# Ledger of designs, part 4: VH-VL binders against C2 domain-containing protein 3 (C2CD3)

Target 1, 169 residues: C2 domain-containing protein 3 (C2CD3), of Homo sapiens (Human) (q4ac94r1171to1339)
Amino acid sequence: SSGLLDVGLRYRRSPRTAEGVLAARTVSISVQIIRACGLQAAAKALAEREPALQFSATVGVNASVTTHLSFLPQGEQRRTHPVACSFCPEFSHHVEFTCNLVTQHCSGEACFLAELLEFAEVIFAVYHENTKSASDIISIESCKEYLLGVVKVPTKELLIKRSGITGWY

## First folded at step 16 (VH-VL)

Design v3 (from q4 with heavy chain G54Y)
Fold by ESMFold2, look of step 16:
Structure v3 (fold): chain C 169 residues (1-169), chain A 121 residues (1-121), chain B 111 residues (1-111)
Amino acid sequence: as target 1 above (169 residues)
Amino acid sequence: QVQLVQSGGGLVQPGGSLRLSCAASGFTFSNYWMSWVRQAPGKGLEWVSGIYSYGETHYGDSVKGRFTISRDNAKNTVYLQLNSLRAEDTAMYYCAKGSWRYLYSGYFDYWGQGTLVTVSS
Amino acid sequence: DIQLTQSPSSVSVSVGERVTIDCKSSQSVLYSSNNYLNWYQQKPGQAPQLLIYYASTRESGVPDRFSGSGSGTDFTLTISSLQAEDAAVYYCQQWYSTPYTFGQGTKLEIK
């Protein structure tokens, strides 16, 4: 019924040239996907409706995490490699999203990054990647991917906190 | 084989409502962004609405507040509820599958057969 | 909204000839190295079919004579040797941001 994801969010200013350049034009939103825990409850809930998951719900899931920043194009999501057979995987994964300080929105007016961050979110989706052994192929086992949960972390606190946002969600 | 089978169209009066359905098979429906795209007779294509695998919804400006997209992942079906219909909503409505699993979306590799909605007095 | 303007609005060309269709976006659809622009073909009485995504990547099963190019705001679909079966309406589409939008279409007739 509940899992937790340990993440960190920070922004970083892009490097600028020496002399003659007074302001950077881009900022990076740094996302750390550290680890998860409590995934067994989600796996057991799925296994009630998907018998192929019964073994994984007992021994461990092959978890991976996708990350998307809500105001960027949907195709700019990122994904960790799967961590095999665990209900408490350690990802230690780092993602950078490059953002312009000023962007143009659909009205044609300029929009500052701070205005976007006030209402934006970082969206994490946790999946189980079900795998099969060539020597263990049976009718109930298949290679499928299953959504275990979604976590949304608001970005508005980045406007205030210089050290960023860290914690379990 | 990927199949998107649509139903629920028809003739309706202005101000009326209608619900369109799109039943999916041949892929893991629960992992994909799904959209509705419409085409008025003799006109071009207009994106109407989209829904993430986890249920977050987005709408075109002309239908925002009047149309509602939803999905039932247990039934492999995406719905479009059309309310407060106007003559300008007369169109062929297509459901379309996003092209990559998870959150990835935005280009449509498979389309339903289309369902005609006619709004007239 | 991001507006897409196609040109020409229609064209009539002989089998074996080359044709280009342009799509101009009211604002850039480039993020990093990815152009969020697609091309679709719609034959009479049929649903649209995906031809090109990410401006230049051809969808599986699409003939080599179809190619896409361009970046930022200016994009081109090229059909290098027309076949009779290519008679259709062609649409560009952006997926940079919602609401997603299509160009008005280009009708291609084979004479």
Scores: ipSAE 0.391, ipTM 0.766, lowest interface PAE 3.1, mean pLDDT 83
Fold by OpenDDE, look of step 17:
Structure v3 (fold): chain C 169 residues (1-169), chain A 121 residues (1-121), chain B 111 residues (1-111)
Amino acid sequence: as target 1 above (169 residues)
Amino acid sequence: QVQLVQSGGGLVQPGGSLRLSCAASGFTFSNYWMSWVRQAPGKGLEWVSGIYSYGETHYGDSVKGRFTISRDNAKNTVYLQLNSLRAEDTAMYYCAKGSWRYLYSGYFDYWGQGTLVTVSS
Amino acid sequence: DIQLTQSPSSVSVSVGERVTIDCKSSQSVLYSSNNYLNWYQQKPGQAPQLLIYYASTRESGVPDRFSGSGSGTDFTLTISSLQAEDAAVYYCQQWYSTPYTFGQGTKLEIK
């Protein structure tokens, strides 16, 4: 399946605040998740394998987007708020990642953030939350999420492009 | 296993200088924030200085301009150069490892055995 | 600078009893849902040892009778059932901002 995910990327130096001892020389990478389009095609494709999605594939999906930088720990993944019943949801969500300006290899050699970003990716995953699958609110597990698509974008590309990336699973 | 082995220290006259060393092993030394903490006889703990993996240094107000923290990643060693020593600098000096790599200093999860610095006429 | 004040400064307690040590910060050490406050134990003639970090997380190897609680400016170290080997000086410490600061310490003695 294919669709459009409109995103932006910005870099800024993190100021030394009262939390300066926590993180000294850092850069904040701001990822903006603006909108996703073409989610119906993705939902329909998925519905072929998952009948529970047939209804949502017709009327609209409850979409959220996860964002992760490839060189950061998995625990740093962020998620947008869900947008209900839409095949073209607008999120207008900003996610900030605090990155170390300089890291070091085990050999003791310094590695600058710029070097990491040269080969890094931003990974976006779009999910649908099926509210009808939840027969009871007593269990968090009753809410089932479905992966609609994944987009991996080189950070270098996001520095150049203002918006618009495609690539659904 | 993580080890911090300290050396240096001793007796010195006011105005004198000493250099403390802390040799680290059991972890990727170059990736961690390192600190010195001191304790005057019969007193509490006082943070003295810290150095990030990438070399940025921080100091307590009482030692700014007189003490210098440095590190040699090739030797897995952190140093504290003590200049213009005063009687109030008399203390047990501990080397301490930060718990987090790179970005954050972290809590002190490992400590050296301590080295005594005595400043007296 | 962030000042930490512990209470009491000293306490004598019998084995098996509950002990509570308080630490108050001059300003909040809470950031991004984490409290940057640690507790250390120092036995006579030894270097300090980490007990609790992030206010309530027990360091590996630390007995479960030790616990930390609190948030923002008020913190507590609790020993549920004091053992003889727990005789030591306990320090709270913040790493929210430089300079790092310690409480003045609480001397715990066994009756």
Scores: ipSAE 0.017, ipTM 0.597, lowest interface PAE 6.9, mean pLDDT 87

Design v5 (from q4 with heavy chain Y52N)
Fold by ESMFold2, look of step 17:
Structure v5 (fold): chain C 169 residues (1-169), chain A 121 residues (1-121), chain B 111 residues (1-111)
Amino acid sequence: as target 1 above (169 residues)
Amino acid sequence: QVQLVQSGGGLVQPGGSLRLSCAASGFTFSNYWMSWVRQAPGKGLEWVSGINSGGETHYGDSVKGRFTISRDNAKNTVYLQLNSLRAEDTAMYYCAKGSWRYLYSGYFDYWGQGTLVTVSS
Amino acid sequence: DIQLTQSPSSVSVSVGERVTIDCKSSQSVLYSSNNYLNWYQQKPGQAPQLLIYYASTRESGVPDRFSGSGSGTDFTLTISSLQAEDAAVYYCQQWYSTPYTFGQGTKLEIK
């Protein structure tokens, strides 16, 4: 609930000539994760319940972002590298999800990708990764990540807008 | 070492309610997806419900609207509130830890011991 | 929902023999290079235990005699040198999409 994420979404058709909605043709949904801001409020709220975050909530978080399309399996998430010690990190990260023009519902019924995009979302999760110290190198706690926030961006406008979707969320 | 200790089962009449609990230890509970999976006597496994680290809930079709999953990260505990119980809800209920962090479940790498729920008049 | 059908429903085999258990999905659980299918073992009176994830990857501590194969809609669990302790019910499970679903189970008896 705190902070904002600056992202862009683009719909790109395969460079190959595609015919028929029943044939397996691929398109790409390109996601750009540009930057975030306002992460200190989220970090401070977590630090009240997570003592390990107290220092980072004061000086800056090591933020990274995962990206997932709501109709793909959860294992198909993508992740940025962390940006160290900042409450307004610049990611400048790009990821592509390949999708078939004709795909399957959970029920097994074939459907056109456009029907899925009408109600689908790109889900962004912003994490803080612990700073590494000499005392943390050996312990499991050196690998801890903390969820700072979740942003969901609807994909419906990709069906209409040729330039895609961009902005702060 | 990961441990999931369940409680709250028992005998209840149709239409009744029951709350199941699953207390976790040996991992950073707040980071992980938790699920409930049930097994009717002599039958196979059925996924019932899941909850991610952020509190987003998911339900199987047979229980949606009747069951509520919740978590208390301060107590390292996941709950399943069973309402409007029916005879077909009679089962051993297992809690299970997802293998992935935060919003994502992954596969179920650790399971509780099971809690029997019997719905009988 | 994605339905999983296992075969055989039960099997009785001797120690040292090879056994295969099939799992067929009503629709593909493959996306890109990943098959979203797992295998679990459940011994009598116990909770299920994860054996295989992503169709072919063994969980830590699972003996080499357990192997998974297949892709898309057709999957197989193989136990290459059966031991007495392998008597259990085996379940396949998809996690491609919610609701997650399990196969009906295959009971493996040793004698």
Scores: ipSAE 0.383, ipTM 0.766, lowest interface PAE 3.4, mean pLDDT 84
Fold by OpenDDE, look of step 17:
Structure v5 (fold): chain C 169 residues (1-169), chain A 121 residues (1-121), chain B 111 residues (1-111)
Amino acid sequence: as target 1 above (169 residues)
Amino acid sequence: QVQLVQSGGGLVQPGGSLRLSCAASGFTFSNYWMSWVRQAPGKGLEWVSGINSGGETHYGDSVKGRFTISRDNAKNTVYLQLNSLRAEDTAMYYCAKGSWRYLYSGYFDYWGQGTLVTVSS
Amino acid sequence: DIQLTQSPSSVSVSVGERVTIDCKSSQSVLYSSNNYLNWYQQKPGQAPQLLIYYASTRESGVPDRFSGSGSGTDFTLTISSLQAEDAAVYYCQQWYSTPYTFGQGTKLEIK
């Protein structure tokens, strides 16, 4: 599958006023999810092995985008609201990730955020929500979602304080 | 209810291959991360491999290049292909469901019954 | 990789007594007020079962005598009043980052 994901990335130092003696310095990584395009090709490709997507691959997908920083816990991913029935959804979504300037490395040593960013990436995943396939009555889930595509952006680019990135794959 | 039913495994010589299967039911299989965790006889638990809803695979260092995790969403089944098996791969292998949807696992809220893999000359 | 070390490795306790099992991580598994640390129970001849997730939340069906506490790098599983059926091996596990890792396990025996 192929497409275009238009996103913005901003790197800003934000001092956190800690209630305690430990004034932890934090950095805010701002992510803006603007639009995705070309989702029909992805949907059609997926529909070859998922017949339930054949209809959506023709009329439009219900798209949402997840965002995750690779050096943060996996559970810290964020998700946009879904945009219904479009192959080129506009999200206009903004998310802020608060990152500690200094963290503890796996070795137990202190690690600076800059070091993490050198080898880290921002991971975007575009999903389709199939609302018509709500057949799982035994689960808490009322709908089935399908991964349409994934974009990974190296965070080393943020070290140069770039404000925007566009692309797909 | 959620069920994970495993199959495959058995006795194999060093350098041999096996394929493990885990059939899932009771949840939207395609939306969840699936993992394999193994336990050598009398030892602790070791995470072996995982696969998310998008098909991205992750491996423990001890099995990289030798093991392959895959999934068939149409069959609600996750597989583990074990190649170039070594004696130290001898273990009970469990499939486990991730509690978190899509790209990442979360905690393992459901487990299969286990499949024994024995690598011996 | 994040290493988890449990203590003790084994313990024998009488029914009705309080038991504490510690788990230390090589790095903090805390972020945004969430501890990415779980506890599992494995009885002999059985698959592991989830007991506690996010350090302190009990899984559905887990008895109230089980509790998890701690934050950052130091965690504790507590059984307030040990029952005979609690004989098992207990494991802590982190899912802060891949590869996911387990503690070496703590074998709890009943006196």
Scores: ipSAE 0.462, ipTM 0.850, lowest interface PAE 1.1, mean pLDDT 89

## First folded at step 17 (VH-VL)

Design w5 (from v5 with light chain S32N)
Fold by ESMFold2, look of step 18:
Structure w5 (fold): chain C 169 residues (1-169), chain A 121 residues (1-121), chain B 111 residues (1-111)
Amino acid sequence: as target 1 above (169 residues)
Amino acid sequence: QVQLVQSGGGLVQPGGSLRLSCAASGFTFSNYWMSWVRQAPGKGLEWVSGINSGGETHYGDSVKGRFTISRDNAKNTVYLQLNSLRAEDTAMYYCAKGSWRYLYSGYFDYWGQGTLVTVSS
Amino acid sequence: DIQLTQSPSSVSVSVGERVTIDCKSSQSVLYNSNNYLNWYQQKPGQAPQLLIYYASTRESGVPDRFSGSGSGTDFTLTISSLQAEDAAVYYCQQWYSTPYTFGQGTKLEIK
């Protein structure tokens, strides 16, 4: 089974930006990636197909997490620093996604942020960075990063919960 | 070398069905987003569908509800099931590899040779 | 959907000349200083090939005569010193959000 990821989501109006952007028409979706636990099961499953990962699956993984808000460009994903050799890493990472209150819909009609949040998700992808096993392989096609799991947290509760969403997923 | 080899095209009547295949080699197929892009004769490119490494699917407006993208990571193959075909679906269909790994597409860095689909009586 | 409009639709120029192709987006494809716009080249009878990504970054192996510029809603592909092998159709493409969309294409012919 996959592990758990401790995260928090908050909606708040944007503070004045240092870049001088018109912040009055924007809000922030604040994402905190606090920690993970129970990653050994995911690491063991990965090691069954990747023998070079057998040591990491018994000792600990070098975990990092990307986060992406589903209606923003995928290239705007954010990534934590890796935490070495752990199945229960502490990330304590904070990211903000700046969103316009009103955007153009795909058909050219105006779209309010609340409409996007009704069906949107924050997507977390947990990776293992293999710093040695991949480098010991002769093949140049070897991957140095491995996907351990994916967590998706719906944003619809932000429309109701003024204090945000937090917990283990 | 990265290669995308397509098959499964042909002539089909309106309302019919067809399945396109795109066999991949030269990269870790299961880690990458795959897309289908089509081009009607003498016309421009239209993005049709995409699927990430986790199997989540995305569709262009013109094909939602009629086309289904899928992948078989064991066979390194992405498929496009075309149902309820119309004359407007006549096109060269290309498969394309996303440049980024896992859940994200990136830009399309490698393309298949194309497979012609003709919808006519 | 984000609509991309290219101009001109067709152009015929001589080898060695400079050509520019414009792409205008119906809405901004800029987020956090990143422009989510690509350029592709399609030679007759061939699949498209990536030229430029992030509006201005050349793909590996693309000749220096190809360059991209612009931001937000207005983008330009420039070919300096045109070569005979550059005869093709050129497409801009946004990857800001799904559904991804292409411009209608610009056919470049050599006189």
Scores: ipSAE 0.450, ipTM 0.774, lowest interface PAE 2.4, mean pLDDT 84
Fold by OpenDDE, look of step 18:
Structure w5 (fold): chain C 169 residues (1-169), chain A 121 residues (1-121), chain B 111 residues (1-111)
Amino acid sequence: as target 1 above (169 residues)
Amino acid sequence: QVQLVQSGGGLVQPGGSLRLSCAASGFTFSNYWMSWVRQAPGKGLEWVSGINSGGETHYGDSVKGRFTISRDNAKNTVYLQLNSLRAEDTAMYYCAKGSWRYLYSGYFDYWGQGTLVTVSS
Amino acid sequence: DIQLTQSPSSVSVSVGERVTIDCKSSQSVLYNSNNYLNWYQQKPGQAPQLLIYYASTRESGVPDRFSGSGSGTDFTLTISSLQAEDAAVYYCQQWYSTPYTFGQGTKLEIK
């Protein structure tokens, strides 16, 4: 895979007006997906195996990014809107994940969020949606998507930096 | 219509190897998780391995280092390479389609017919 | 790993009767109002089939007599009026985290 993804991560305790006690038990991890660059190389590489991507590898990809926190259920992944026909898409997307301060291990022991964050990652996957390949008439999922790259950002720095984690990955 | 057709399996001695195949049709194969689930004779179900659309692999602890899951999107086929087989690996092996797209499995909405693997001296 | 324990391990029930199967998780499989718990039916000599996902949503084609309930760590599969064709082993399964795990199964026999 090739390319870079500009992201921001923030650890926030936002008081919710209606959830007094519950708010004290949860925090929000804010994820900002700003932009990507250098996606043409990845698209070209895929086009070698997928002729249907040859055109997109030349003119631009329709990129979207999925986000997942490694310690959250896998089904909680989020996805940006696609940015059409660009090798340097600007997403300007923001998502928040509610996290419990204390969770339970399978052993029954308590696990603090800080412990999870020490070893956790935010996983980003960049996909190209091939609009011309929407030929699957059997399923409602008619569009074929291609993985351009994956970025993993460790969350351990969220424990130290109140300003969060920002940069290109 | 979604179909998963399995092949491979059979009788093998301890320490031996087998390769299982699962050919998929009726859906965009490359966009979905595929998993292998096994069932020892008269026992329950055990998740063995999974592979996402990006090719990342996941394994149960009992098979780590011995089994390898892979996929060929051009052939719409998922494979399970079974190495260093043990008696406790004797089971019916099922391939299963994940309902969730891309990086994660979701629930298993379709299953293959199963292939029997017997490890015996 | 998340462990799932089903109860009972086996049950024999007459046609037309109500049946409940419980599944307990060693930790919560609930997040953001979603329960990452599924139910499967496996008839003799067949592959498992999905019955319920997200604890309470029936898969397409599943009869209305099947229902799932519960949240967090405690879940129940209910068959409101047992039919002869419902003889099978039933499994709960979590996909909250890997490795995915199944309950030990509940064998349902028809009297």
Scores: ipSAE 0.496, ipTM 0.849, lowest interface PAE 1.2, mean pLDDT 91

Design w6 (from v5 with heavy chain N31Y)
Fold by ESMFold2, look of step 18:
Structure w6 (fold): chain C 169 residues (1-169), chain A 121 residues (1-121), chain B 111 residues (1-111)
Amino acid sequence: as target 1 above (169 residues)
Amino acid sequence: QVQLVQSGGGLVQPGGSLRLSCAASGFTFSYYWMSWVRQAPGKGLEWVSGINSGGETHYGDSVKGRFTISRDNAKNTVYLQLNSLRAEDTAMYYCAKGSWRYLYSGYFDYWGQGTLVTVSS
Amino acid sequence: DIQLTQSPSSVSVSVGERVTIDCKSSQSVLYSSNNYLNWYQQKPGQAPQLLIYYASTRESGVPDRFSGSGSGTDFTLTISSLQAEDAAVYYCQQWYSTPYTFGQGTKLEIK
């Protein structure tokens, strides 16, 4: 009702060298951001509080998606290029988060990646990016982007689904 | 110009409560993470709590369960409710603005003037 | 919690001299190419002010005599030509994960 995001998550081992040596006990969490749909409802809801968005809520939004793993630093979010003027954008975007098999939540104790994945989430944030003329100047909000929605996908099923997780959220 | 104006401090007995306020201007308050950082007299800085644009809250271990951060985006104000106060909570309390929008804090680019809380019998 | 330890605890130096302040993290604050470590300056009677973020990036308006370096667990703030107004307490701070934590501070005095 507020829109859907079509994504895929995979747990992947790092490639081996010619002698079969793995890179330093690391794995990748691969995230595919395939497409979204139903963004008009989200855009209309936002336009009720942001009248400047009324046109975009009628004709289409300039959507982009950020992706973040909950146990990684917040600054390691990744972002798709925007898809102009659509309520059903196709992103076809792939991002990988390199993770150590052993890491720490706090000083002192180590934990395995599997323990992190049991309670972790992949967090997707969908934005509309306002396109302005080259002469526009704004104070602290120099880029006018609007949050359309947030999707959180638990990673715990990666522990049992070797082929990964795909679907609409 | 970004301004963070704090109020609500004072002297309180152990076990008491106070509510600190931080009124923001000069930026779109509702887009930004806000944090509280405290400094006991003659001591270093301690991050106390944070709240993102969507109202998700985070707390330092020393205050979890006793302090509650909240925000009122209509009033451009972040609050810290301090309950079950102890002598070790005596500190200057600063509010700080995160540099990033929406879900994430970033680094703290603007700070309030500080509000003193003194807990003693 | 990620613990940050600064050294020295205090230092007294003359105007024009170079000073270094070290910050050691109990675990790495590096992911990929980004170090999640900041430096703040707190002058007497004032709130802290941001100097450096991402270990080495100077905040706008900060004099170029301030520089940050280091990676992983070991970081350094350098003031290359000390001025009288630089008397302050300096803090490193990690934002790799919550709870965010600060070093204990380094007091810089001008003699």
Scores: ipSAE 0.582, ipTM 0.822, lowest interface PAE 1.7, mean pLDDT 86
Fold by OpenDDE, look of step 18:
Structure w6 (fold): chain C 169 residues (1-169), chain A 121 residues (1-121), chain B 111 residues (1-111)
Amino acid sequence: as target 1 above (169 residues)
Amino acid sequence: QVQLVQSGGGLVQPGGSLRLSCAASGFTFSYYWMSWVRQAPGKGLEWVSGINSGGETHYGDSVKGRFTISRDNAKNTVYLQLNSLRAEDTAMYYCAKGSWRYLYSGYFDYWGQGTLVTVSS
Amino acid sequence: DIQLTQSPSSVSVSVGERVTIDCKSSQSVLYSSNNYLNWYQQKPGQAPQLLIYYASTRESGVPDRFSGSGSGTDFTLTISSLQAEDAAVYYCQQWYSTPYTFGQGTKLEIK
């Protein structure tokens, strides 16, 4: 896959409300999806196998990005709004994942979030939605998503860098 | 009305192959997570595989490397290619629809009628 | 993998009686107040049908006598007043993580 994704990850402690013992046991992982670039190459590559993408590979893709923390349920995956007709989409999207400081292993032993983060990843997947297949409102059923690329960012640096992780991946 | 109509299956020898199909209607197929679940005769349910709207695939450990899930959104159909079949793969296979679009919806609100796969010498 | 264990494996109950089926997970399937646990009913010769999702939310069309409760690792399906048509095998299922897994099933028979 070709292209780069500009992202930011930050580790934030949940504000302790005087009443919230529960708040003291959770933290927030903030994920910022800023922009992508170089998506044309990926689109062109796909267009070789999917003729329906030839137009999009020329003029621009309708890109959205999914975000998932590897240690969280898959059902907690989040997705950006699509940015239409661009090979360098700017998302400016922010999402927060609430994480427990302590979780329970199958063995009944406690697992600390730090242990999880040491080996965890934030997984980004960039998709193109082919809207041409939906030329008619009636044909929305024919819309297809195409995976343009996947980015995996290790979370281990969140344990040592208070400023978080930022950059192109 | 949501419908899942299955086809394929049958009797096959160990080491053989089969392809299962599940044709969907009554909903925007391309948006939804689709899965296959199997049930050996007289036994419980086992999740086999899943595929999301983007074509990402997931498999149970027992079938990894042997089974392949795929989808054709133009035909509103999900497939399960069964290769290197074993006796323990004998089961009723169900296709199942995830409830939410664009999500790994792990609760299945609609099921196919099932197709029987029998692996026997 | 997350293992689900149901109890009992089988039960015979008279019409009108209360029935409870338990499901225990090997690890918590709770995240952000959502329990990734579902219940299905499978009648003889039929495909499974969704009863409950997110541990306690009843699927549309499911009778009020069916209810789900529990959180974390311990869950219960309750039929408040058993009907003859409720004879079936019931399964719990987690989708907290792949692979999705089912309980071994509970066979409910009518006396």
Scores: ipSAE 0.409, ipTM 0.823, lowest interface PAE 1.2, mean pLDDT 90

